# Designs tried in a protein design chat: VHH binders against q9vpf9. Part 47

Target 1, 373 residues: q9vpf9
Amino acid sequence: MSMSIDSNKLLLRKGDMKLDNYPTCAVEALTRLETLIASRNKQNMVMQIISEFIFLERTPKDGDVRKSQALPISQMNLFQEFQLIIALIEYFSRPGRDATRNAIFLSLFGSHLTPQRSKLLSRLISTAVSGSVAPLLSSAGTWMQQVGCKTPLSLEVAQNIVSDFISYSRKTPEQLKQLPMVGPHFAANFMVAVADLYLNEQRSPTLNPPPDALLDTITEWMMENPTLCQASQQPLVLPAGAIAMPFTTPLAGLLRWVVLAPLVSNRSAYSNLHLSLLRALQQLVSSGESTALPSQDLMQIVKSLQSYCARLAESKTDPQADAAYQKCMERFAQAVQIALSSNCITNQIQLLCLLESLPPHKLMKIVIEAHKK
Short names: E, the ipSAE of ESMFold2; O, the ipSAE of OpenDDE; V2, 0.75 times the mean of E and O plus 0.25 times the DockQ between their complexes.

## First folded at step 20 (VHH; framework vhh_nb_b201)

Design g23 (at its last look DockQ between E and O 0.75; V2 from the best seeds 0.00; counts 0 for: pae E 2.1 > 2)
Fold by ESMFold2, look of step 20:
Structure g23 (fold): chain B 373 residues (1-373), chain A 122 residues (1-122)
Amino acid sequence: as target 1 above (373 residues)
Amino acid sequence: QVQLQESGGGLVQAGGSLRLSCAASGFTFSHYAMGWYRQAPGKEREFVAIIISTGSTYYADSVKGRFTISRDNAKNTVYLQMNSLKPEDTAVYYCAASPDLQWLLYGEFDYWGQGTQVTVSS
């Protein structure tokens, strides 16, 4: 039949929970959730407490609250949003209870966010970057790995960081520059996300380069922190029974930047980034890490180069005479050579066939011939 | 009432391919993690692959590079593309479903299909 109110939720709302005690009721709700979240059969109650007392959302009655299709809509004003951000910063800064903290973060932000919750998440993370709040950034890193770095929500978070610290800032703050030292896991996942936003024809009809300051920041990160492209040796701290989703290396997306960049830019930072990425790829091969480049990511680079060559044909330009194409292929061949020499690329034969379809390049031809058969 | 219906199983020669489908109803498909498990006779059910509602995927080591899970939210259907099949892939394949947070927090599935037989001959 219809479920109205569980005994636990009723006691919470009748106890000391009043909406005019905001953000105190949110802090108290977070504390009570720590014990409730351990019981897998209380997920619906957990989500209702989060919606009503933390995000102040109103839920339409539909006869089955657990199975409702309707999305709650937040009724928070801007002052309450700031109060909640401060309360969450304080909550997630507390020492200890890492698995519980990560479970709470996933419950708040890991599924079915309203637009208002996703905006609040972006503001929360930007605030944590500005404040160098390492414990929160650790939880955000775990969250981004578990939900996926290239999903719309993760891309929204990444775009808001670019907006806050690059596009609308008077200068790139030191806190963003230090992010790899404060929150290395989140920094790596952020790089996966921003790499997907730029120089990527899957996301935009044209190859739009990253803002210059973002490029410079990422280049500095990679020069100073070469291990960012590697999966951590330490397991994710998750609740008992939870399954860690796989780490995504930033290497593939950043290689797409440096390989395709000559088509739209001559910034020297891309040469420095390329060298850093080759070193990161070499180290991955040397260490025996299994986070090798998926063939699918490399094939997308080939497709973008094919599209460019088709446009060269329309203007009757020989790819061998096009300096931009030659630079793209030089960088691509160097990366592919390192990746192929260790057999770390999945679906290698399909990639080699696609590489042969591109107009000839001397180094790439050598690389293909060395690994064909 | 939740319903999971697998299809696409059958007999195939080693090295061949099959595509399994699982049609889902009775829940908000776009909010659910979907997975595939398999069970050979006399063995325990084992994990094959999962796709969460955000699109992220995870595979058992024994099938990485050969199997691909995907979903079509418009058709409420999850797929398992199985390539380079081996006789050891012979099993009943089960579709599974759970809300994203149930999966993310506890690694468990609430609902299971009836299964579809896959047989790989030498």
Scores: ipSAE 0.536, ipTM 0.826, lowest interface PAE 2.1, mean pLDDT 84
Fold by OpenDDE, look of step 20:
Structure g23 (fold): chain B 373 residues (1-373), chain A 122 residues (1-122)
Amino acid sequence: as target 1 above (373 residues)
Amino acid sequence: QVQLQESGGGLVQAGGSLRLSCAASGFTFSHYAMGWYRQAPGKEREFVAIIISTGSTYYADSVKGRFTISRDNAKNTVYLQMNSLKPEDTAVYYCAASPDLQWLLYGEFDYWGQGTQVTVSS
C-alpha cells in the first residue's frame, strides 16, 4: 500500500501543529522531526519546530533562526521541563534508527545551548543514567564526541554528573557503576571529559585531584573493563553525508591523573588505576590502533613535571631525592614504554626530546634510549 | 550580507610556512563552524580542516599534523596555520562557513569565500 506522496506533504507543514497540549505537542514535534531531518534543506524549519514546540521558545517571526543573535527565551516552567524530560526518555526508548535518534539528539541540543537547554540536557542525561536508558545514553555519547569531549559544554555535563552522583552520595549509586555496560560510548566520552577536569594545570593553576568516590568509580570501571577506553573509537552512527568528528580516548587524561597523583595524593586507587591503564595500553597494541595517546597530552604531563621540578629547585631540593617525583616518573616511564612499543604515540621524537629535558630517572632513561634511534 | 574574505596566501618554498586568515561578517560568527577547502588546478575541491563553534577540530589526513585551524571569535576570524608545506599543497584555499548543525548532520557548508592562492615551490 503505497502511502501517497500527498500524506507526506501534509506532515511537513509547521502550520498544522498546535501548542494547546504540552507535552503532547513536543512528542508530535519529535515525530515530525524524524522526517524533516532526513532532508538537508529543512534545517531552519527543524530548528523552528524544536524551539517552538519542544522548548516553547519565542522565536522571531520573520528571521532565519540560524542567523539570530538573540538567544530565544523559553516559556517552560519547571513542571513542563520535567514533562519534557520524561517525554524525551520515552521517545528515545522507542524502536528506531540509531542515525535518526542521534540526529534528533544533535538537533535538540546542538552546540549552542541556551542556559535552560543546557540545564535540561544535564538533567536529561542524569535521568538517563539513573534509569539506565541505553539508547539515550548512546545518543548522548555521540553528541559528546561531535561537539567535543573537552569543550565547555561537555565538561558541564560531566560536572553535573559528578555533582549528582558523586557529590551528594557517600556511595556511588549502582546506576553509575553500571554506566559502562549500559552506555559504553557515553561512559568513555564521559571519562574523557571528567579526566580533563582534574589534575590539569590548564584548567587550574593548582593540581586538584578528583573526588575520592569519582576516582574509585573510574578505577573500578577500568579494572572491570580494560577495553572501555576503546569504546570511544567506535564508529559513530550518523546520517548519510555526516562527518564524524575525531574521537578522544580517556587514556591520556587518566594517565595524567595517575602520573601526577603522587604530587597531591597517596591513595592506593591511583596505583590500581595505573595498572589498569597499562593493561588497556597493552590491549591496544594488539588491536593495531595507533592513535590512543596524543603526544600533546603527554607533553602536558611533562610540562607539569617540569613545573614541579622548578619548584623543587627553588626549595633547593634534589629531584632525585624527591619520592613524589620519582614515583611520577616511574609511572610515566612504564606507560610511555608500552605506548612507544605499540606505536600509539604521534610525534614520538618530539616527546622523547621533551622527556630528556626532565631530571634524570633511571627507568625513563632506559625507555628514552631504547626508542631514541 | 554574508561575507568571507580570505588573506595570507602567497608563494612559499617547500618546507616553509604560511598563515591564512578568513574574516567573516553578516552572521553570528560564534555560532558557526568554519572550514577550509582547497582546489588545485584540474582537481576537485577538497576538504582541509574545520573548527566548530565549540572549538573541536577535524583535519584531512593529507594535512594532519602539519596544519592547524583556529578561530578568534572576538575578531570574527578563522585561521589556518600551514607548516611543512609541500608542492602538493599548491591550491586556491577557500574559507567556508555554516551553522554547526549543518556541518555535523550533513557535512555541508552554506557560505564560501573567494579564495586565496597558495603556491609552494619545490
Scores: ipSAE 0.806, ipTM 0.919, lowest interface PAE 0.6, mean pLDDT 91
ESMFold2 (binder alone), look of step 20: mean pLDDT 87; pTM 0.883

Design g24 (at its last look DockQ between E and O 0.63; V2 from the best seeds 0.74)
Fold by OpenDDE, look of step 20:
Formats: sequence, C-alpha cells, structure tokens
Structure g24 (fold): chain B 373 residues (1-373), chain A 122 residues (1-122)
Amino acid sequence: as target 1 above (373 residues)
Amino acid sequence: QVQLQESGGGLVQAGGSLRLSCAASGFTFSHYAMGWYRQAPGKEREFVAVIISTGSTYYADSVKGRFTISRDNAKNTVYLQMNSLKPEDTAVYYCAASPDLTWLLYGEFDYWGQGTQVTVSS
C-alpha cells in the first residue's frame, strides 16, 4: 500500500499571515520563507513578507517592492527589535540546511539596508558573538563575503563589534577571543573588514592604528591559528544557481598593518603579528593556493611608503637613516619574499617595478633581484 | 519602464581597448546589481561580469584581469572597460540589471538591454 504522499502544495499566500502577535508572526514568516526562497519567481513575495511580518515595515500595497525608491519605515519599537533578535537567534540555531539558512540571512539583510535594519544586523551579530551562536555567525560570514568584506555594510558591522567588545571593555571578552573557533569564516571576514579600517590611507589621510586591545586580539587569533586566514577561502554554501562572490583574505590588510605600523607605533604586538603572518604565508605555500595576496593591496602599501619617503625628503632626512622606514621595508621584504616564492601574488611584475621605485633597502633589493625576470 | 541602453561598442584591433557604457532608468539604480553578458555568433549568451550595489565585483574566468566593471550611481551608468581584447571577445554585449538579492541568491538578472556589437579584428 504505497502511501501516495499527497504533497499538499500548501499555496502559501501572503494573505494567510496575521500581524496579531509579534514576534510569533515573524517566526512564522521565517518558516514560510524556507519554502518560498527556493523559487526565483517568488522573490517579490519573499521581500514583502520580510518587510511586513519580520521588520514591520510599511510597504506600498500596489507595487513591486524591488522597484520602490522609498525606503520603508519600520514601526518596530526597541522592545520589538530585541524580540526579533532573540527570535532570529533561536531560528538560526534550529537544525536546517546551511544553504537555506544562508539564503534567509541574505534575504533578511541583503546588500541594501535601511538604517534600522543595519543597526539591527549589527546588534544581531554582536549578540551572536556574545552567545557564540555558530550557525548565525556562519551565515553572517557568508553574507559578508557575498556583499563584500570591505563594503560600508561590512565595515559597519566590524566597527560595531569593535565598539561593543573592544571600546567598552577593559579586557577583550572571552566570547570574542573564541570567535575563530565558533565562527571561523566570519572571523576571517571580520578580520578583512577590520583590517581595512585602520592604517589605511585610502580611508584616512592619517595612518590611524587599531585600538591596542583589537591589535592584541587579532594577533592572538593569528598566533593560535595560522590557518585562520584560509577560512575566508572556504566554499560558500549557497542555493542552487547562486554564484559565490570572490573571497578576500585578511592577509593583505594585516600585512599593511605590520608593515606600516613602525611609522606610528612601537608596540611589540606588531612584531608578533608579523611573525604569524609569515607563518600563515608559508602554510599557504604548502596548500598550493595562489590567490592569497592581491597585488593591488600590496601596491597600496608601496604608495604609503612612497608618501612617507616624500615627507622625509621634504625634511631633508635620508630614508636610509630613518629607522622606521627601514623597519617597514624589512617586514615588507620578508613577507614579499615568502609570497613571491609561493606564487601567491597576482601581477608580480607590476609589483616588483613599483617596489623598485622605493628608496633602496638591502633586503628588498635582494628579493626584487631574485624574482625579477 | 525599465530601460537599459548600451553604448561604446565598435571595431577594435586585437590588443586594443574599448569601454562600454550602459545607461539605466526606471528603477533605483543604487540598489541594483548590474552585469554584462555577451553572445558570439552561433554561441550561447555567456556571463562576463557583475557589480552589485555595494561595489563588489565578479568576473568570468575568460575576462578576468582584462576587463573591469564599474558603476557611477550619480549617472545611473555601469561601465565595462575591456583591455587586451582578443578576437574571441567578438560578440554582442548586453547590459543586465536586477536587485542585489536576485543576483546573490539565484545568479540571474531581471532586465536586459538591446546589446552593443563589439568586433575585435585580428
């Protein structure tokens, strides 16, 4: 007796959902999204359900939400926001398919967020870090990669984490220290974002170092887990047909930190971080992975050093006599040597040419000559 | 009504460069992923590049390192800078648009331009 599982196609119509009890309606909405998100043709409905039942936004009744120019205004109060955060944490902690979870996360927050959704996202992720909620952090890591780790949204998330765990705490909370273990992909992508925030002349005319506690935390992560940077290279679990956006390694940004640090700081933590980076680079060689250091990021370091040397020239200071510059170049040369040897740098010729434009450094010269064809 | 209008196509010698433009209207440009596809004679339409609203980009392997996609939100325009062009790059190039989420979840576009011809001579 072959029980014909009548796949009762529960025609999930938006009209069947009631806003009577929050956050219950949000949880129900999330559950419904699991089915709807699998269908490309239901995307508009997905967005409507999310806006109306999860974020309590007023959406225009008659139109394609996707084409709306006006940012929806949420009617959520602070208590409801809190309830939603808890509900989301609970939801993402449920057993389920990673692809579905990631799809829902992307659907909730996407790449264009209202200010309220953005704030809520930051709070959600901070709460997830505090609670060591691994599934949610995994989805957050996927989200960061898809939208871009150096984008304003990702940077905002990173900044909020820094604010919540570093700026307001005398000591780095244990939960943040454990982040690489709980959510390695997120941790890696977080490192990409946070690295981009500091010692970056593209963002600020001045080289602003990271907070000491952040530096120490990142250094500790790298020391304890030299393969952490490889976590960003893990394949994304996405719905069928989805395209994974390119990954970004934290190595380039962190290298910028350690190379430029002598210009602004003498903290020993940078030396430790440098050592850890070298180790990480060496390990990549063994794995055969060739895309660890984009040439563009390294070129940025060179440009910063060029700028510094120009300032030295203005002050009639010889770069050869400048201890800071020498230390920068030493660290840089060591890293470049390893990276070139591992063939993990793109457009090597351009980089080498640019490196030659810098005031000469003994070790760097050796490195350039060794790899210049 | 959604409109995508390509321009900048033409004849170029191998090794040369060309810059395509796509002017968009009828939707909130800053919230959309913009992409380029191409179709050579007798071949299927193939993906070339995408830029999402955040500025993140993705390229087909065949054009990686040679092509650059960019966008100007103030002008509602997406660009494709094509360098080191090869005869194999000869095709009609199509501009495409969709909400970011559509691209990120399904790898598809909702709207398409009419295309512009790019011919690379040997």
Scores: ipSAE 0.855, ipTM 0.938, lowest interface PAE 0.6, mean pLDDT 91
Fold by ESMFold2, look of step 20:
Structure g24 (fold): chain B 373 residues (1-373), chain A 122 residues (1-122)
Amino acid sequence: as target 1 above (373 residues)
Amino acid sequence: QVQLQESGGGLVQAGGSLRLSCAASGFTFSHYAMGWYRQAPGKEREFVAVIISTGSTYYADSVKGRFTISRDNAKNTVYLQMNSLKPEDTAVYYCAASPDLTWLLYGEFDYWGQGTQVTVSS
């Protein structure tokens, strides 16, 4: 009824929940959300409190049966955005249960976000990386898995980290280099997202390599943190009854980098990354439900190689004479052989048939024949 | 007033394919998690698949690799593409919906359709 909604807004506006007490009203709202989130029946109130008192958004009341479908409009100025970022850093740094932190983070950022909330999320995470704020980064890692590492929300966060720490930094900051130690789950999920941004023809009409500094950083992470790809498989700490969405390891995306890199780059860092990926594949403990290398991800690699070979045909170049293609296929065959031996691939027969569509390569032929008996 | 209307069920031979649709109204579709459940005679309703508003998906083990959930926000419709159908897939299939927060925090759905029958013959 109208009175129950108005009464809750009046109660929340009394005390320290007034808008002119910003950011104090946001901090109080966060505390009250912890108890409200425990109740399934209060989710609309939770969303209204978050919108009004944390993000300072306004939505016109619909007095008729027709409901407003317009997105909430942020009323925050730049100073209030900075105040909120600091308040959230402090809130997530406080002692508390991981399940509660994760529930709050998901409530704030786990749904369709306005552009203003998404931009604020990216700034928050970049600040947490700079400050090595492990509890916040742990919640961000859980968030990334739950919303999907390759979805627009996660890709925007990954793009902003690359911008902040790679593209617009003269040197890669030590805090980014240490990210796998501070927030290994977030680092693994960041690698899934950033791997999707580069050397990926589903994202760009050209096969764009990652920036050199990003490649070097990822390669060092993989070399120095041999269990990093396994960090994405760690059990999530979620509220009772919540379901963990499927994890994604960075292996498939990084494999695409190292396999396709010879088409666009001669950097030797890809050789080191390739070796680290082969070791990770050999060491990976596969679950019965999840796979490290879904066949669909590997099919994308095949499609990029097919496209390249079509261009070779137009120039009347034999793929066996093309050094780049041969190097791509050598790396691909080595990884596929290990992944099949480790049960890391789903739909193996479908993949093997597709691999036969590529111009022949000695090692790949052997791998295909060994597994199609 | 949330409404979910399933369609696309029917009789199909084992190994065949069907595409289920669920038209939704009464809520902001692009902010909702959408799912499919099924119920065979004498059994409890079981989870089949979910797609949340971000596009992330999750499948029951029994259908993984054979079924694909997708959504069209312009048409307020969720789909279930069912390939390589088996007699064990015979059931009434139900569309489900909830705000993303309900799924993310509780793993549950608020709203249910009336169901559409899928029968897979040997």
Scores: ipSAE 0.685, ipTM 0.879, lowest interface PAE 1.4, mean pLDDT 86
ESMFold2 (binder alone), look of step 20: mean pLDDT 89; pTM 0.896

Design g25 (at its last read DockQ between E and O 0.67; V2 from the best seeds 0.78)
Fold by OpenDDE, last read:
Structure g25 (fold): chain B 373 residues (1-373), chain A 122 residues (1-122)
Amino acid sequence: as target 1 above (373 residues)
Amino acid sequence: QVQLQESGGGLVQAGGSLRLSCAASGFTFSHYAMGWYRQAPGKEREFVAVIISTGSTYYADSVKGRFTISRDNAKNTVYLQMNSLKPEDTAVYYCAASPDLQWLLYNEFDYWGQGTQVTVSS
């Protein structure tokens, strides 16, 4: 199979790269990728260069690396990994086109990663958070948007951030507190991911609350920046012709937190978060955003409440007398009221029907009746 | 060899539903973005929907809310559930595949099926 002339030129370029000096070769590779990535038909070569010169992976000399089922084994040692992280931080901090940077980031990490690359990604992002590296975080945010904020990879990133900055820290580091300012898009997408990790019956049969410090951090973010949730709505800077994947708002996940929290926690932080969410919703209404709350996510909340009520029934407890349920419904009704009034909920009819299936709550009933056409 | 085989097309009345399937072979399905395109008579091929390997989806505005793209990795199959069909949806529907990055960066698919005819009668 005659390699296209273009492939030959790329091979020649590949041949000029020496692996003798890491991470210099990685940086050089990155620089070369800036040009190559602009070509739609050179993706295989790009991937080969990335594997060989950046991640020091064994790549097939011949064939389409993109079709390979085998996870490449990197020959990188821990020191080299560290060097790469630093090199990447430096690279992404350099002046350049955002579209190119984002494309390179996507090319480096994509949607399928080896365990090593995944770990490296998490470390990279954590380092970026720690160092307040705005350009890299921007690219990371874009990456999360493109591949999905609730994907295993995104969740892993989120988990690592939680681990590094919340779990192992006595106090939430200032760098994490500043994340909304440094990288608002990433922060928003991080919130999507982290919201998905907790108080989610789809992930765990038990409603696991977030760590207190995380809750406090998120609450603080939301209180200080009511428009933070809108950061995900910002247009992505992508290569020409690329399509931005739909954004995901953190509102639904956070709403789930505050609504379901009374079932597992009495922390006042949830009340504050709830208030902040309501404010955020109000802001969204003002912005004209109509897709801020997917119906499916809200339905998930309903299902959780249904499940809880079923358990109450088993215990012969009247939901009307259950303080936790009442508090859940109150918070939920307030949010739903705002959302419905602003038409920011998808498939409203289905949601209303599902809400009607819940044991009656005074405020919720009012809300349902007001919007039931 | 990469193969994409569409099925499920046919004649349906307006307001009806169809489910298209595309069976894929010859590549690691779980690593690929799968998409649907359609081409109406005398018109250019147009994008309908994509589902990347992570399950994230994107739809053309013309089909948003009516069509649902899904995938079954165990079966190496991508589906297009089409509801509330309109005469304007009449077209040959093509299944397409590419690595995620190919689509995410360039909005291009590498592989195409032969297509399946969908006709929506008034």
Scores: ipSAE 0.892, ipTM 0.955, lowest interface PAE 0.5, mean pLDDT 92
Fold by ESMFold2, look of step 20:
Structure g25 (fold): chain B 373 residues (1-373), chain A 122 residues (1-122)
Amino acid sequence: as target 1 above (373 residues)
Amino acid sequence: QVQLQESGGGLVQAGGSLRLSCAASGFTFSHYAMGWYRQAPGKEREFVAVIISTGSTYYADSVKGRFTISRDNAKNTVYLQMNSLKPEDTAVYYCAASPDLQWLLYNEFDYWGQGTQVTVSS
């Protein structure tokens, strides 16, 4: 009996690799993947090599009738996981073209991961932060943009960095402090993700503030790196013909932090972060760049303020007498003024209508009137 | 067997709105990128919009702000909401599908529907 032409091609591509020699077979597989991707081979063929030789996965035993019946099961022991992380750090550290590294990173991690691959990704990125491995962090930033900075996978990566470097950290704050200089695009995308995790009623029924050390770290990043929010906009290096998915800046999410913070915190760090955000917005105006600020993100700030005001009304408290609400509105009005003057907001008429629905605030009223006529 | 079936096409006056649907079967919809292309008579097929499995979207410049792509994974359906329609939007609209990475790395779709006609009168 003879095999189909497609089956013979698959066997030929696997025939030279020796699974017994881990992690050597993973390194060899990475090299073979560069050729397969450059030749634009179908991703299901690429995924077979990755699954079998890099992540050491097998199909579930129950029936083994079809590959789509269940998720692959990892056969890696703890030592092999460590070996893979080292091998990937070494692979991404070698001199080479960013498009190739980015294509390999996207192929390894993609948009859907088994739980084991997700844990490996998080440990790999944390290791790269600790080691200041710029090329790997650049590929991780590209990955976050291409799959989306606010997706469950990206949020998991961001949460793991917070855990590793903020919650349980020993002797790693300087490597985290250097992240904007080592991997500015990754740092910007990380800020998009962590901004979504905190002070966000879409993620939690309560407005949970970020850990103090995280707030301090992000505030220092913004103060020391005035163009960091613009790093989200840098062109991606991708294989020929690939399309960069839309970038997301951290501006809207961090603005939500500083505007909503008075409802849950009196920490002065939010004032410093607010000033840094205003300077970042003003710099966009001064540079002549017009960056769309998603009005949907700003409308979510309005919705959280509306919810708070509804609770004030329930307790018969006048928003004009509520110091927290007044502070929120002062910060929001200042940011909206600058953003409108820079033409950074798309769909601004819808935003202005929603802002008018909030209990009046002197500065916000002036801002609305200046742009409504 | 993979099937993509477009619906919702028809005749509409300029400035009007129309919503296209594409029902998908034969693959794990929640893991696939879904896209829309269009082809006017005598022209090549052109990209309109894509939504990858994570919900991220990308639009051709000619339709930004007017068209919205969305997906309902429970119904295995992708939609194209077309607002502020112009006569130049007249075309056969095709639904397309592939694994996310095929789109992300190669800008390619593996599967295509048979198309639905959209005609925008002046």
Scores: ipSAE 0.763, ipTM 0.907, lowest interface PAE 1.0, mean pLDDT 86
ESMFold2 (binder alone), look of step 20: mean pLDDT 88; pTM 0.892
OpenDDE, look of step 20: ipSAE 0.814; ipTM 0.920
ESMFold2, fold request of step 21: ipSAE 0.758, 0.757, 0.704; ipTM 0.899, 0.901, 0.882
ESMFold2 (binder alone), fold request of step 21: mean pLDDT 88, 88, 89; pTM 0.891, 0.892, 0.893
OpenDDE, fold request of step 21: ipSAE 0.890, 0.865, 0.865; ipTM 0.955, 0.944, 0.943
ESMFold2, last read: ipSAE 0.713, 0.734, 0.742; ipTM 0.884, 0.893, 0.898
ESMFold2 (binder alone), last read: mean pLDDT 88, 88, 88; pTM 0.890, 0.891, 0.890
OpenDDE, last read: ipSAE 0.872, 0.860; ipTM 0.946, 0.941

